# Ledger of designs, part 16: VH-VL binders against q9nrl2r1430to1533

Target 1, 104 residues: q9nrl2r1430to1533
Amino acid sequence: GGVHELSAFEQLVVELVRHDDSWPFLKLVSKIQVPDYYDIIKKPIALNIIREKVNKCEYKLASEFIDDIELMFSNCFEYNPRNTSEAKAGTRLQAFFHIQAQKL

## First folded at step 10 (VH-VL)

Design k186
Fold by ESMFold2, fold request of step 15:
Structure k186 (fold): chain C 104 residues (1-104), chain A 123 residues (1-123), chain B 107 residues (1-107)
Amino acid sequence: as target 1 above (104 residues)
Amino acid sequence: QVQLVQPGAEVKKPGTSVKLSCKASGYTFTSYWMHWVRQAPGQGLEWIGEISPRGGTTNYNQKFQGRATLTVDKSTSTAYMELSSLRSEDTAVYYCARGTEWYSKPGLYFDYWGQGTLLTVSS
Amino acid sequence: DIVMTQSPDSLAMSLGERVTLNCKASQSVKSYVSWYQQKPGQSPKLLIYGASNRATGVPDRFSGSGSATDFTLTISSVQAEDVADYHCQQYYSYPYTFGQGTKLEIK
């Protein structure tokens, strides 16, 4: 929605990037390093892309921002089994996101 | 030069605790995961856990969950592993090992290792 | 836990021979395997990560291959300084696990 929401989204993205568990989500997954990723994940998204969309004011609704963040986590859990380092990081970062999102 | 310095030996009685240290130098301590690995005499390597000195995030081998505690002191660039309720089967060499950068998959490689601390647990 | 099984348990080779060390995972670990060299009385040293990527400073005679469950470390021309235990490790899922090791000796 308004300027205050977009400023809050920027602050939230910064907090997510700073978190130790952000490492799987900083950039899009490399097809070279993970050849089958894009065969399974049809809507890839990462924090750098979400941050750019916030900077460009591309989110018209707060729900659009939240949907991109949740898509990011959903992709992680779809591709990665639960005992992988990526899935553990995703679980903790998602929990952190939900706590921070309550402040919006 | 990257160095991980550990004390050479510790002797403890069963039922007590030990806190092992690993002093890092020659690199930015908070930029890399730190791992702990042990090797019982004549046996293979066993991963204990990892810690990010940057934010303190830990992941443990479930076998050690509840007994092992990983911590860091950023001001001295020192990693610690505390192991409680010691048993004779905890007798092993305990290594600290530097992992990858915090922004990479943490177990990708362990590129620098301490010389290890020999922990002996006996009556 | 994913079990990493190495073969053979030990091996004696002549200088200059080609050595093949095997590592089998109990389930797919994709390409998330590293190999370590541990000389007698020393700490492990990284050789290979990501199944096939040579670590910095590791001689070209060391190479790794494999995916999913079957992995190989090859030493193309064994040298005297290669006497060591060799460990494979998976880092695909927690807990990270090592194989039991292969001991390489020179005849």
Scores: ipSAE 0.729, ipTM 0.913, lowest interface PAE 1.2, mean pLDDT 93
Fold by OpenDDE, fold request of step 15:
Structure k186 (fold): chain C 104 residues (1-104), chain A 123 residues (1-123), chain B 107 residues (1-107)
Amino acid sequence: as target 1 above (104 residues)
Amino acid sequence: QVQLVQPGAEVKKPGTSVKLSCKASGYTFTSYWMHWVRQAPGQGLEWIGEISPRGGTTNYNQKFQGRATLTVDKSTSTAYMELSSLRSEDTAVYYCARGTEWYSKPGLYFDYWGQGTLLTVSS
Amino acid sequence: DIVMTQSPDSLAMSLGERVTLNCKASQSVKSYVSWYQQKPGQSPKLLIYGASNRATGVPDRFSGSGSATDFTLTISSVQAEDVADYHCQQYYSYPYTFGQGTKLEIK
């Protein structure tokens, strides 16, 4: 049910945050440090935002939760070339997510 | 006080392997990336790879992929770099260097360095 | 790999002079450049990160600037203790790469 699903979302976010490759995704990109980021990325999102949405029960379907996570990775790959540390981290974290998401 | 302690020197024959150690102290070992950088005599610095002692995640310079292996021992706060199939061109001072915290971009800086281990590879 | 080219390879300056060290990247590395000082027989020491941020404990005579492909380390008034090799490094993409270094001496 809904309560069990929420717990699953919470746990998955915790696992993502604790992953070694979570550093690009923990919080929104700083406009000060990356001035052109928001000129390119129009739907910014991060794990802290997703966690807040989970806590507020904003995800009614697992697909909605998954969509936000995928958006997070999509943004990373859109902005960062393949050999950047961000993209490399994103690639591994996304793979991890896909494995864990099978439990949802 | 943050310290990274490395052995002074190693001498090896071509084709053999060496495992260099880096003993960390004065900080939470698992909270920071650890990097390895070498410097051939009279040359610039060359990045070998990085490891997260927390989860064991590694990134390597492709030049060393398959030949360099980074590991850690959390119980002793020691990082290791093993280099196999040694050749004369591997003669260099090998540094371990503390990177950023786990929640930050790795490679941003190396703020503490070991004194380095001189590896001499000769027949 | 991204190639970092430093210039000059070496220079000798008089005490108190302004020193400018250059680092050029083969492609844009945004502002992801750090600078290190290495005195003879010692390990490198962090000076600048993120192109322009001075590391803790670094004298204010050291400053970094630049973006994209051109970066500069400046010593506003060079001191005797500044004799060293200086290395720039990019961390934009793997592998992280360093310049070949600039040797700074005092006349």
Scores: ipSAE 0.900, ipTM 0.953, lowest interface PAE 0.5, mean pLDDT 96
Fold by OpenDDE, look of step 11:
Structure k186 (fold): chain C 104 residues (1-104), chain A 123 residues (1-123), chain B 107 residues (1-107)
Amino acid sequence: as target 1 above (104 residues)
Amino acid sequence: QVQLVQPGAEVKKPGTSVKLSCKASGYTFTSYWMHWVRQAPGQGLEWIGEISPRGGTTNYNQKFQGRATLTVDKSTSTAYMELSSLRSEDTAVYYCARGTEWYSKPGLYFDYWGQGTLLTVSS
Amino acid sequence: DIVMTQSPDSLAMSLGERVTLNCKASQSVKSYVSWYQQKPGQSPKLLIYGASNRATGVPDRFSGSGSATDFTLTISSVQAEDVADYHCQQYYSYPYTFGQGTKLEIK
């Protein structure tokens, strides 16, 4: 196979994953580790899922991509109090995302 | 063999600053959070802050916000903790401690500790 | 800040006895608690994380339990080398906080 240039969505996901504050968002929350998570969060999502959707070209509009990313952050803030490491990481990562999303 | 090496002691006057070092070896320095914890004589442990050597992200105990500064030198695998406006109550042993991998929840544990630096603040 | 209160402050036990150390959080920290052992003149050593997970190399006589606000570190049969201060720590929210420690001695 040949080398393909990353799309803007792919590149942004890569940057989010590499960020220091990506750890809460890399994959879906474990039900074993957080037994009540899915009782509260009804639309779980993570960067690995978003990456797969990008790879499958499921996003036809930038707004759809942005909506999923915002959902990811919304879930974090809904479940985690402000002073948790998850919420603090989410706050910084979301700020980073908002800056990068302006390039889409 | 993971090792965190710290200087033995520092003596400082009140109102001055100190920069403590922690040289890491035996593992990929940038892959783990680094924490700083202090222990006053005969007292319990107190968490100061954490830093990701990868991108420099930090979280601080608000008690030290604005007074403690965490940095790293990736080229030497050394973590630094600078504490300004020193007070007598800052007298303590200061530990650096390795945390979890960058892709894991920080604070989960501190699995390797330096031997600590005794900081004495006195006039 | 979340306050972690350990009890007792100190205790002396005979060799082979069961030791129970308690740690109480001022509010729920779920299971986000770790325990450390600190021998005289040494740095802390990780014993338990996530309330009940034993760290690598830790003898099986050490065990952790609890959730929400009440946590326990148990030594099933205390040994001479277990003389140390024991610290609990929460990492549920910033700042991470430790208990004041429990000093364990052998009679």
Scores: ipSAE 0.885, ipTM 0.948, lowest interface PAE 0.5, mean pLDDT 96
Fold by OpenDDE, fold request of step 15:
Structure k186 (fold): chain C 104 residues (1-104), chain A 123 residues (1-123), chain B 107 residues (1-107)
Amino acid sequence: as target 1 above (104 residues)
Amino acid sequence: QVQLVQPGAEVKKPGTSVKLSCKASGYTFTSYWMHWVRQAPGQGLEWIGEISPRGGTTNYNQKFQGRATLTVDKSTSTAYMELSSLRSEDTAVYYCARGTEWYSKPGLYFDYWGQGTLLTVSS
Amino acid sequence: DIVMTQSPDSLAMSLGERVTLNCKASQSVKSYVSWYQQKPGQSPKLLIYGASNRATGVPDRFSGSGSATDFTLTISSVQAEDVADYHCQQYYSYPYTFGQGTKLEIK
């Protein structure tokens, strides 16, 4: 391998990770800290997983990439009530994503 | 060592505005959330809001109905809290407090506090 | 808003006694509770976060427990330096809210 320029997907993931509201989404929720999370959320996903899929070229279509990102947000809103910091962060990050995704 | 330095006191009249400062040192200013909490005389603590110095993201206690504005100056590692339309009920000690790192839940704890600024609002 | 109610409002104990401070949430806040100590004329100091995690530098005699709506801060053997107001705080939802505080004195 070697150093190569970031693809559009890679760059977008980097921008999402760097965002102030990325903290709920950086890695999978801990089952120890949130024991009932995986009883509710059946398709867990996080930015680190999405980044790995991007790096492995698992996304053939932009729609597949977008679907995983949207799944990440939907999981957040399904588990977290509106007034939680997670939900508030998710709302803003999703809005940011929608704007950035227009560049894809 | 982590330090948050605040002015000692401010005196204001009702209807005016005040901008309180909090100078941070001893750590990477942009890597931690900053919180503001006030305490009226003889009363409990009340959370006002939080700000990420990295990107400027804020969350507010809606009780203040937009009267509170949090800002930061990265070049001086200083956080600011502006409160407008002051009332006598706003008389309190106002604390800035360091929260968690940017990659953690911001409200988890406030581990370092300023000494507080006593704001007195009176005619 | 979630209301945090502390009990008792004030407490006077003898040196070396076990102190128990209570905090009740108006609804479940899971384990998202922190405790702070505030000595007279000083700013608050972090004691416990996540209901049961002791902050760095906090003496072993301090411990936190509880979940959902009922939380407790315990001092196994109260010392003279423990005279202070103690505040519980939830960070489950916005706005973050504190209890009204408990004043601990030594007889």
Scores: ipSAE 0.900, ipTM 0.953, lowest interface PAE 0.5, mean pLDDT 96
Fold by ESMFold2, fold request of step 15:
Structure k186 (fold): chain C 104 residues (1-104), chain A 123 residues (1-123), chain B 107 residues (1-107)
Amino acid sequence: as target 1 above (104 residues)
Amino acid sequence: QVQLVQPGAEVKKPGTSVKLSCKASGYTFTSYWMHWVRQAPGQGLEWIGEISPRGGTTNYNQKFQGRATLTVDKSTSTAYMELSSLRSEDTAVYYCARGTEWYSKPGLYFDYWGQGTLLTVSS
Amino acid sequence: DIVMTQSPDSLAMSLGERVTLNCKASQSVKSYVSWYQQKPGQSPKLLIYGASNRATGVPDRFSGSGSATDFTLTISSVQAEDVADYHCQQYYSYPYTFGQGTKLEIK
């Protein structure tokens, strides 16, 4: 989209990265540290990748940007049981995202 | 040099509250998770909860949910744990412990511990 | 809550012997286990995290292994200063839980 929409995507990503609960989502899960992750999660994505896609103007619609963010949370909940620190962080960050995304 | 300083002892009556302090120095206070762990006399270790001084996010052991409150004062680099409705079973040494950086899984390790505050709850 | 069960409850070893301490989780905790040493009258000290990573400043006679439900802490050659309680802890899911501990003594 336009320059205002891309600035809104960048601002939203910045707010997500700043949030305390961003730690599971900053970069792709390490295959060395979590060997079975990529056997289970087939469409991996993380905030650093989304930020690069914003920088490269790869999102044509706000819905595409929102879909990548929601995929990030969906992956978290698929891989991580509810009582893990990752799932708790994901729940809170997703709630924060929904509030911020109303601005798009 | 990382240091976590706690008062040595507190004595309280049942039904009251206590606010325990943990003064941090030698590192960037807001960059690390802070945890609270207790140990009753002759017993094992029990995790109470964690707080991020960076943004104030807390996670509690549900056993303490509603009685324990974790807070921080960034200006003094001090973490606090308040425990309400005290009972004799709360008699224990209470430790603060530094966790990992905010960008890592918070319980990965507790690498620096305070010396603990002995809380005695008796009539 | 995930229960961490340590064995034995206590043991007495001769100096220089190899010691193996066991910790069993009631369900898989993957490799999210840490080990702590607690000498009499002192705060716990981190030895091992992530099941097998030795913390900074920990002597190389300490090592950890295991995954899923079965974990061990090994002391390759016990020294007099190793008299302590040893605790395993899982950090996979809330609440984080510790084992009841193993008391190591020198005979």
Scores: ipSAE 0.717, ipTM 0.912, lowest interface PAE 1.2, mean pLDDT 93

Design k186
Fold by ESMFold2, fold request of step 15:
Formats: structure tokens, C-alpha cells, sequence
Structure k186 (fold): chain C 104 residues (1-104), chain A 123 residues (1-123), chain B 107 residues (1-107)
């Protein structure tokens, strides 16, 4: 909950953004580019939004931060079939996240 | 001027390996996905795989999984494709092609292609 | 794998005529289709991406349309320089796959 924990959240988000497989998750999916996305995904979230929430100290518990990251991956797997580039990226980035989250 | 330069030809025996090169210039090598595509004589195009020179992430056509290996050398802006256990049906022109930027869907388009390397596999 | 089936296999046209090349996906690929032109002895050249977006420097006589499973490439007025093989490709899911191609010739 303290300043040390919030610095760890920021460091983790930076590591996720740096990863090659972050590209589907950097910003919210465009309705123009993907017209049906928001018909299926009702709780959209992306790394830029999560980073803003960390910067504004909106996470009271580490579990809340982790839940937003996992929601991001869950949305990816719900919308995208397994053999899409988005789903493959999500699988690898989620595995990377689990490794990095051990630092929390 | 974006350029992808490949050697013109390679001749190999079945059962051996080959490592094909693709030297990029005229753009930031690490900012774009690189793809490999082959075309057997008189046949269509077949995607082999892609690599991000930025972090080394690869995705392969499962047909080539275990035989094809994509690598890069960032210091020389060169992409490589190694194909092992060569067969006569691997005879084809092998292209490297620049994909989209790392922050976009990788297969959106291949906007620059090398001239291709003709690999001939025969006993 | 998603199969991309092009038709016709070959086509001979008179200069100035309109040509329509078809590409059908074995399942929906949304709008994730690109078209490439390949002249004899040359590497492919990008024409269209995202089903309908013309790549930079491509003449406006080339246009693409379609979604889901049915896609077309249209050349509104065929020129001698358009003699080539034309390939569609889906990039929706791995592996990315190309159609077998359509060969365009001038009569």
C-alpha cells in the first residue's frame, strides 16, 4: 500500500511496456479500427490507463493493480482467437508479467 | 531509401542446413518486424515466420517449427533465417520482408522486400 | 490454417478494361487482408492493406474491398504495366497465408 509498493507497480508497468509483446496493450483498442470490440469487451483496460492509475495513486491494494493487469489479458483472450498475433503476444506477456510480479 | 539486400543463390544437399542473410538499410532496423516468405518455382508465396529485432520475439509457421530459426544481429542490421534438414521441396526463392512497426500488428503489411535468395536443394 | 482461394487462376484482358480479382477466406479474417503485385522475376509489391487501404505510391486505379470471407481487388482500367501475378494474404491469424495467385495478362 505505501510509496515503496507504488514504485514497484510503476517499475512493473515500465517492464511490461518495454516488452516486444506489449503492442496490443499499449492503448485502448480503437472502435474505428476494430468496430465490434466494445460489443464484446465491457471492461476495457490498457497499459496507459493502468500507468495513469499508478501515477494518481488509485490502487489501494496490490491485488487491485494485479486485477487490472489480469483483466487486460483476460480481455485479450476473450476477444482474440488463440492463433491471432494479439493472443500469442498476450500469452507471452502474461507469462513475463507473472515472473516480474514475483518482485511485488 | 529502405533496402533489404540478400545473396543471390545458395546450393545445398538434402539433409544439410543453410543460413540465409538479409541486410537492412535506410531505416531504424529495431523499429520494425522482419518476415521471411518463400516461393517455390512456379508456386505461390508461403510465410515462414517473423522476428522483432527489438527484443528477439519470434513467431513461426508451424510447418517450419523446429526446422527454421530466425535471428538478428542488431549491430549490423542483418536478419538471418536458418533452415535445417533440407529437402528437395525446400527449393525456393526466400525473401525477407519488412513488416509493421513494433507497436502495431506485425502482419499488417510487408512494405519492402528483398530481391530474394534462390535456394536449390538437390542431390 | 486459413485457406485463401483466389479466382480466376488466370485472366487475359484488353488494355483499358476493368478487372476484378477475387479472394475467398475459409473463415472470417475480418478486414485483415493485403494484396500484393508480383511482376515476372521480381519480388512482391504491396498494393492494398486492411482490405481497402491503398499503399503509398500505388495508382488510384487499384482498389480493394470486402470483409469477413470475400475480398476483391479491382483495377479500373488495365495498363500494360499491370501484367503480373496478384496475391491476397490474410494476417488475421497464424500462420499468415497467401492465396495461390491470379495471373493477369494482356490479350
Amino acid sequence: as target 1 above (104 residues)
Amino acid sequence: QVQLVQPGAEVKKPGTSVKLSCKASGYTFTSYWMHWVRQAPGQGLEWIGEISPRGGTTNYNQKFQGRATLTVDKSTSTAYMELSSLRSEDTAVYYCARGTEWYSKPGLYFDYWGQGTLLTVSS
Amino acid sequence: DIVMTQSPDSLAMSLGERVTLNCKASQSVKSYVSWYQQKPGQSPKLLIYGASNRATGVPDRFSGSGSATDFTLTISSVQAEDVADYHCQQYYSYPYTFGQGTKLEIK
Scores: ipSAE 0.704, ipTM 0.909, lowest interface PAE 1.3, mean pLDDT 93

Design w71
Fold by ESMFold2, look of step 11:
Structure w71 (fold): chain C 104 residues (1-104), chain A 122 residues (1-122), chain B 107 residues (1-107)
Amino acid sequence: as target 1 above (104 residues)
Amino acid sequence: QVQLQESGPGLVKPSQTLSLTCTVSGGSIDSGYSWHWIRQHPGKGLEWIGSIYYSGRTDYNPSLKSLVTISADTSKNQFSLKLSSVTAADTAVYYCARGPYTSDWHYYMDVWGQGTTVTVSS
Amino acid sequence: DIQMTQSPSSVSASVGDRVTITCKASQSISSYVAWYQQKPGKAPEPLIYSASYLYSGVPSRFSGSGSGTDFTLTISSLQPEDFATYYCQQANSFPLTFGQGTKLEIK
């Protein structure tokens, strides 16, 4: 990745963070508040972690960045039933992400 | 880029078990995606067989549910199809595919393997 | 099961023509439709998801529309490489089902 790829990843993360439905994804789920989460979710990730990886240039390919974002949504859907506020927010944010990702 | 490749025997006798493997490269099967088997019958359209998710959950086409097993081997970055008690009706090109995981079961296949032809004949 | 019925079953058109292919669902599927292109001897390739969104790298001459039961794939200004069979797929409910295909032949 060149400077233009890093800027694109950063811009996309910023758009996700600004979205109203980002609230379940800003930071890692607390084990204290959600005791069984880490028994179910093997690869936890959140927007703050992804943003840090962008800042540290840890993504060498756009596919690696996209995979982390998709993993974030998939964890939400695996842990949360369809009718929860978390899953509904995830569905809307994932749809937004798919549109924004076409610009990569 | 993620790539999928089917492998397995091209000829299977009736009543035997068809066993196919999909090898994933350029990505991890343990990533947050859904993984699918789809087949295409001679001169006909496409039929979804079933799916396995990164979590290990599976869903199968009800028409095949008692006959089909899909499993994953993360150490080999592979997922597999076993279809028992095959007949001539199971002759098809078999594809593996990937799609985004969703909370509402809206699965689209965004990457496909090249397909492998399986003939069921005595 | 949701039946997906494509029409026409085949179409013959010239380079530069506008081609439309329709897909009708046996019950409402909202916008949960994908379209695939399959060239002879090759695997299907994704074109469109969620009725109208193009995958990255798909030429802009492809477009999709529809909601509910009636969906359309449109190719504006047909190109020689667009000779293929096209399939719709509903993603509303299990089992996932495909249309029977539309074969596009270039005159």
Scores: ipSAE 0.327, ipTM 0.834, lowest interface PAE 3.3, mean pLDDT 90
Fold by OpenDDE, look of step 12:
Structure w71 (fold): chain C 104 residues (1-104), chain A 122 residues (1-122), chain B 107 residues (1-107)
Amino acid sequence: as target 1 above (104 residues)
Amino acid sequence: QVQLQESGPGLVKPSQTLSLTCTVSGGSIDSGYSWHWIRQHPGKGLEWIGSIYYSGRTDYNPSLKSLVTISADTSKNQFSLKLSSVTAADTAVYYCARGPYTSDWHYYMDVWGQGTTVTVSS
Amino acid sequence: DIQMTQSPSSVSASVGDRVTITCKASQSISSYVAWYQQKPGKAPEPLIYSASYLYSGVPSRFSGSGSGTDFTLTISSLQPEDFATYYCQQANSFPLTFGQGTKLEIK
């Protein structure tokens, strides 16, 4: 326990969360607001969940961490047409992520 | 670490259907990525055949669309290519590949299989 | 379809040389270009995506640049393991298309 230096995964999650285009991804989609979301998306995930997994040291490989992030984007693009604000934000955030992920 | 491996008959007779399978290990085809078939005729460049995505949606090269079917079997963690009515022009090394799931057709292939040679001959 | 034309089709160079390969798109494709390296009997391996970003593990002697229609792959100081065929690919629209390739041979 105690304060420690953030891992590369933790740092990247922080950067993703702080990004202007993170708003669609901060937490799981509300079933109340989007009633059909979970009929379409079978593996929901969000940055808060990924952060929790990082904190629990559930990622042993960078590829596992990257897979969850890519899943998050995949879900967004699967549900949201490309002309939506969510998809556009996702596109930009994914581009940012891809750059950062090369450093892992 | 994700790995892709192509498998299927290396010899196909003209007018028959070419069938290949890409087996994915170290990762699931049921999330997060796009999955692609690319081929390379002997001594030639690369040709995109088609793609299948997280949703099961497919996109095909228009030049091959009428002859191509790409499908996925999540239970086996595989995706497959079927190319009907093959000719000598379909002789090639066939690659399966993975790329990120993107919007607006911005697909790159960041992981490739080793490729499998398919010869169309009588 | 978007055509990708590479130049040259082949080039002979020596270890230590600076090598530049060009890819020209038939229409503007923004920065959506990837570069691949292929050695004989092997699958292509990714080098660069989005015109200028190197994949992890790619040596820093490789670089990509360009936008719109003109793109370049540069090897600042050629190494023995760099002799191969290189392909550009556009990722701007379907169908995805590749350049015809540039074979980099030892002089």
Scores: ipSAE 0.796, ipTM 0.926, lowest interface PAE 0.7, mean pLDDT 95

## First folded at step 12 (VH-VL)

Design z43
Fold by ESMFold2, look of step 13:
Structure z43 (fold): chain C 104 residues (1-104), chain A 122 residues (1-122), chain B 107 residues (1-107)
Amino acid sequence: as target 1 above (104 residues)
Amino acid sequence: QVQLQESGPGLVKPSQTLSLTCTVSGGSIDSGYSWHWIRQHPGKGLEWIGSIYYSGRTDYNPSLKSLVTISADTSKNQFSLKLSSVTAADTAVYYCARGPYTSDWHYYMDVWGQGTTVTVSS
Amino acid sequence: DIQMTQSPSSVSASVGDRVTITCKASQSISSYVAWYQQKPGKAPEPLIYYASYLYSGVPSRFSGSGSGTDFTLTISSLQPEDFATYYCQQANSFPLTFGQGTKLEIK
C-alpha cells in the first residue's frame, strides 16, 4: 500500500522493461499471430498491463504484484517449449526478477 | 501472506488409500505457481512425492508413480494427494508446498504448510 | 537419481561461532541448490535458492556458495534461534532430492 511501496513496484517494472530479455513480455500475445495461445493460457498478462495496474494503484499488497510477475513468466513457460528463444529469455528475466524482488 | 494448510486423517490402515488436502489462503492455486507434496519419514530426510502445476499437468516421483494421484480444485482453492495401497513405510509427516513454475523444472519450495502426521497401522 | 550428501551429520557450536555446512551432489547440478532450516516439530523454512540467493527476510549472517557438485551454507555468527536441522535440496532434475540433514546443536 503506501506511496513508497508503489514507487518500488514502478521502479522494478521499469528495470524489467529495460532488460534485454523483456521482448517476449512487453505486451499481450497477439491472437492473430498465435491463434491457439488463448486456448492454453487462461490468465494472460504482460508488462504493459502490470505497469498500468501499478499506475492505477490496483496492487494492494506486494504479494499481488509479485504474483502477476510470476504469472507472466509461468505463461511463457507453459506455452513455449524449453528450447525456444521466448523460454530462454523468460528464464533469464525471471532470474533477474528474483534478485531484484529481494528488495521488496 | 500466502499460507498452506494440510488436512486429512492421521491414522490409515494398511492397503487403504491415504487422502490429503492442502488449502491455500492469501493467494490462488491458479496463480502460475507449482504445487508440491513432500513427506518426511520418522528420523529421516525429506522425500518429494510429486507436483501439480496451475495448468493441471502433474509430475510424480518414479518410486511412487503408479500409487500417487495429485489433483486440484480451483473452486475450493485446494490441491490434494491420494496415495493408494499404503504400508507402514508410508508413515510420515506430509507437507504441501509452493514454488515458482519454471520451464526447466528447477523447483524450490518457497512456502510450506505446517505438515500433517500420518500413521499407517492396523 | 541425484544423491545429495551433507556433512557433517551434526555439529555442536556456541552462540557467536562461525559454522559451515557442506552438501555434495553425486553429479554436477550447476547452481541448482536450495537450503532449508527446520526446527523441531515445525515445517522446513526456505533460506537460500540458486546456491547463493537469500530469500526476503533471511538474516544476512546466512550465506551460500558453490557450483557443480560442492555447496556450502555458512552462518557467520550463530544466534540462539539458529540451532536447528539444515537441509540442502537439488533442483536440477527430477526426482527432486534432499540431503539427509545436518543437526546444529548447542555445545
Scores: ipSAE 0.088, ipTM 0.771, lowest interface PAE 5.2, mean pLDDT 89
Fold by OpenDDE, look of step 12:
Structure z43 (fold): chain C 104 residues (1-104), chain A 122 residues (1-122), chain B 107 residues (1-107)
Amino acid sequence: as target 1 above (104 residues)
Amino acid sequence: QVQLQESGPGLVKPSQTLSLTCTVSGGSIDSGYSWHWIRQHPGKGLEWIGSIYYSGRTDYNPSLKSLVTISADTSKNQFSLKLSSVTAADTAVYYCARGPYTSDWHYYMDVWGQGTTVTVSS
Amino acid sequence: DIQMTQSPSSVSASVGDRVTITCKASQSISSYVAWYQQKPGKAPEPLIYYASYLYSGVPSRFSGSGSGTDFTLTISSLQPEDFATYYCQQANSFPLTFGQGTKLEIK
């Protein structure tokens, strides 16, 4: 097939992944490294999962895509105190997302 | 699309407890975001009452903290406000709202209910 | 608490006019300001977040600017549906606080 332009969702995920502050969000938290994470966070999600959902066209509405992104940030802020590197990175990345989401 | 709807008694007697519920549809209250109560006294501006997060953690306006309780029922996809020992000053339109979950309290209300009027009168 | 002083309290204007509403914070709040529009008997509707970014669906005639303590909401060319009360809100710290509102009326 021919080369297709990235959808708005795909483009935004690419931008999020490439962001300097994406490192806490690239993949699911390791249960080995963080044993209590999944006791606290009941709906884990990460950018790689969101990317897969985008690729599979699982998002029918922009709101669904946004909900997963916001869940990702919510999980970060729920688990990590605000003074942690993860929370600080998340804060910056979320702001970036909120701005970029205008394109959706 | 997420929608919020306030419900509860529109009339409360002084010294009683005001109780309101916000029913959320089109989204889950335990799937992220922050959930807020805001009120507006007749002819006045907006006052933040408090917030609850999908974890169940709460934050309250210090001016009302001793009198306010916000809770959530995930099974019903609702969150509630209780304001005890009400006076005429608590007469207002009460709104529930949703916003992003943030770590620095940078909360904006991006989705609002239509509001419910509560009158405190003997 | 951070106080948000909004001005003017009311303003009369005509369709097509440029309207400016200001909000002054009692301390620096970076760019963490939101603006809302409220029509009589209705809930507030979000217009702007992070001081200058429009929510989806908000007409481009609306704009926000400012950082630190001084913020501005501007309507470049007033339309009939824009007559309402506008509120600023700081999202820098708890408790969240709003300006007292600006009622934009038809001249």
Scores: ipSAE 0.736, ipTM 0.916, lowest interface PAE 0.7, mean pLDDT 94

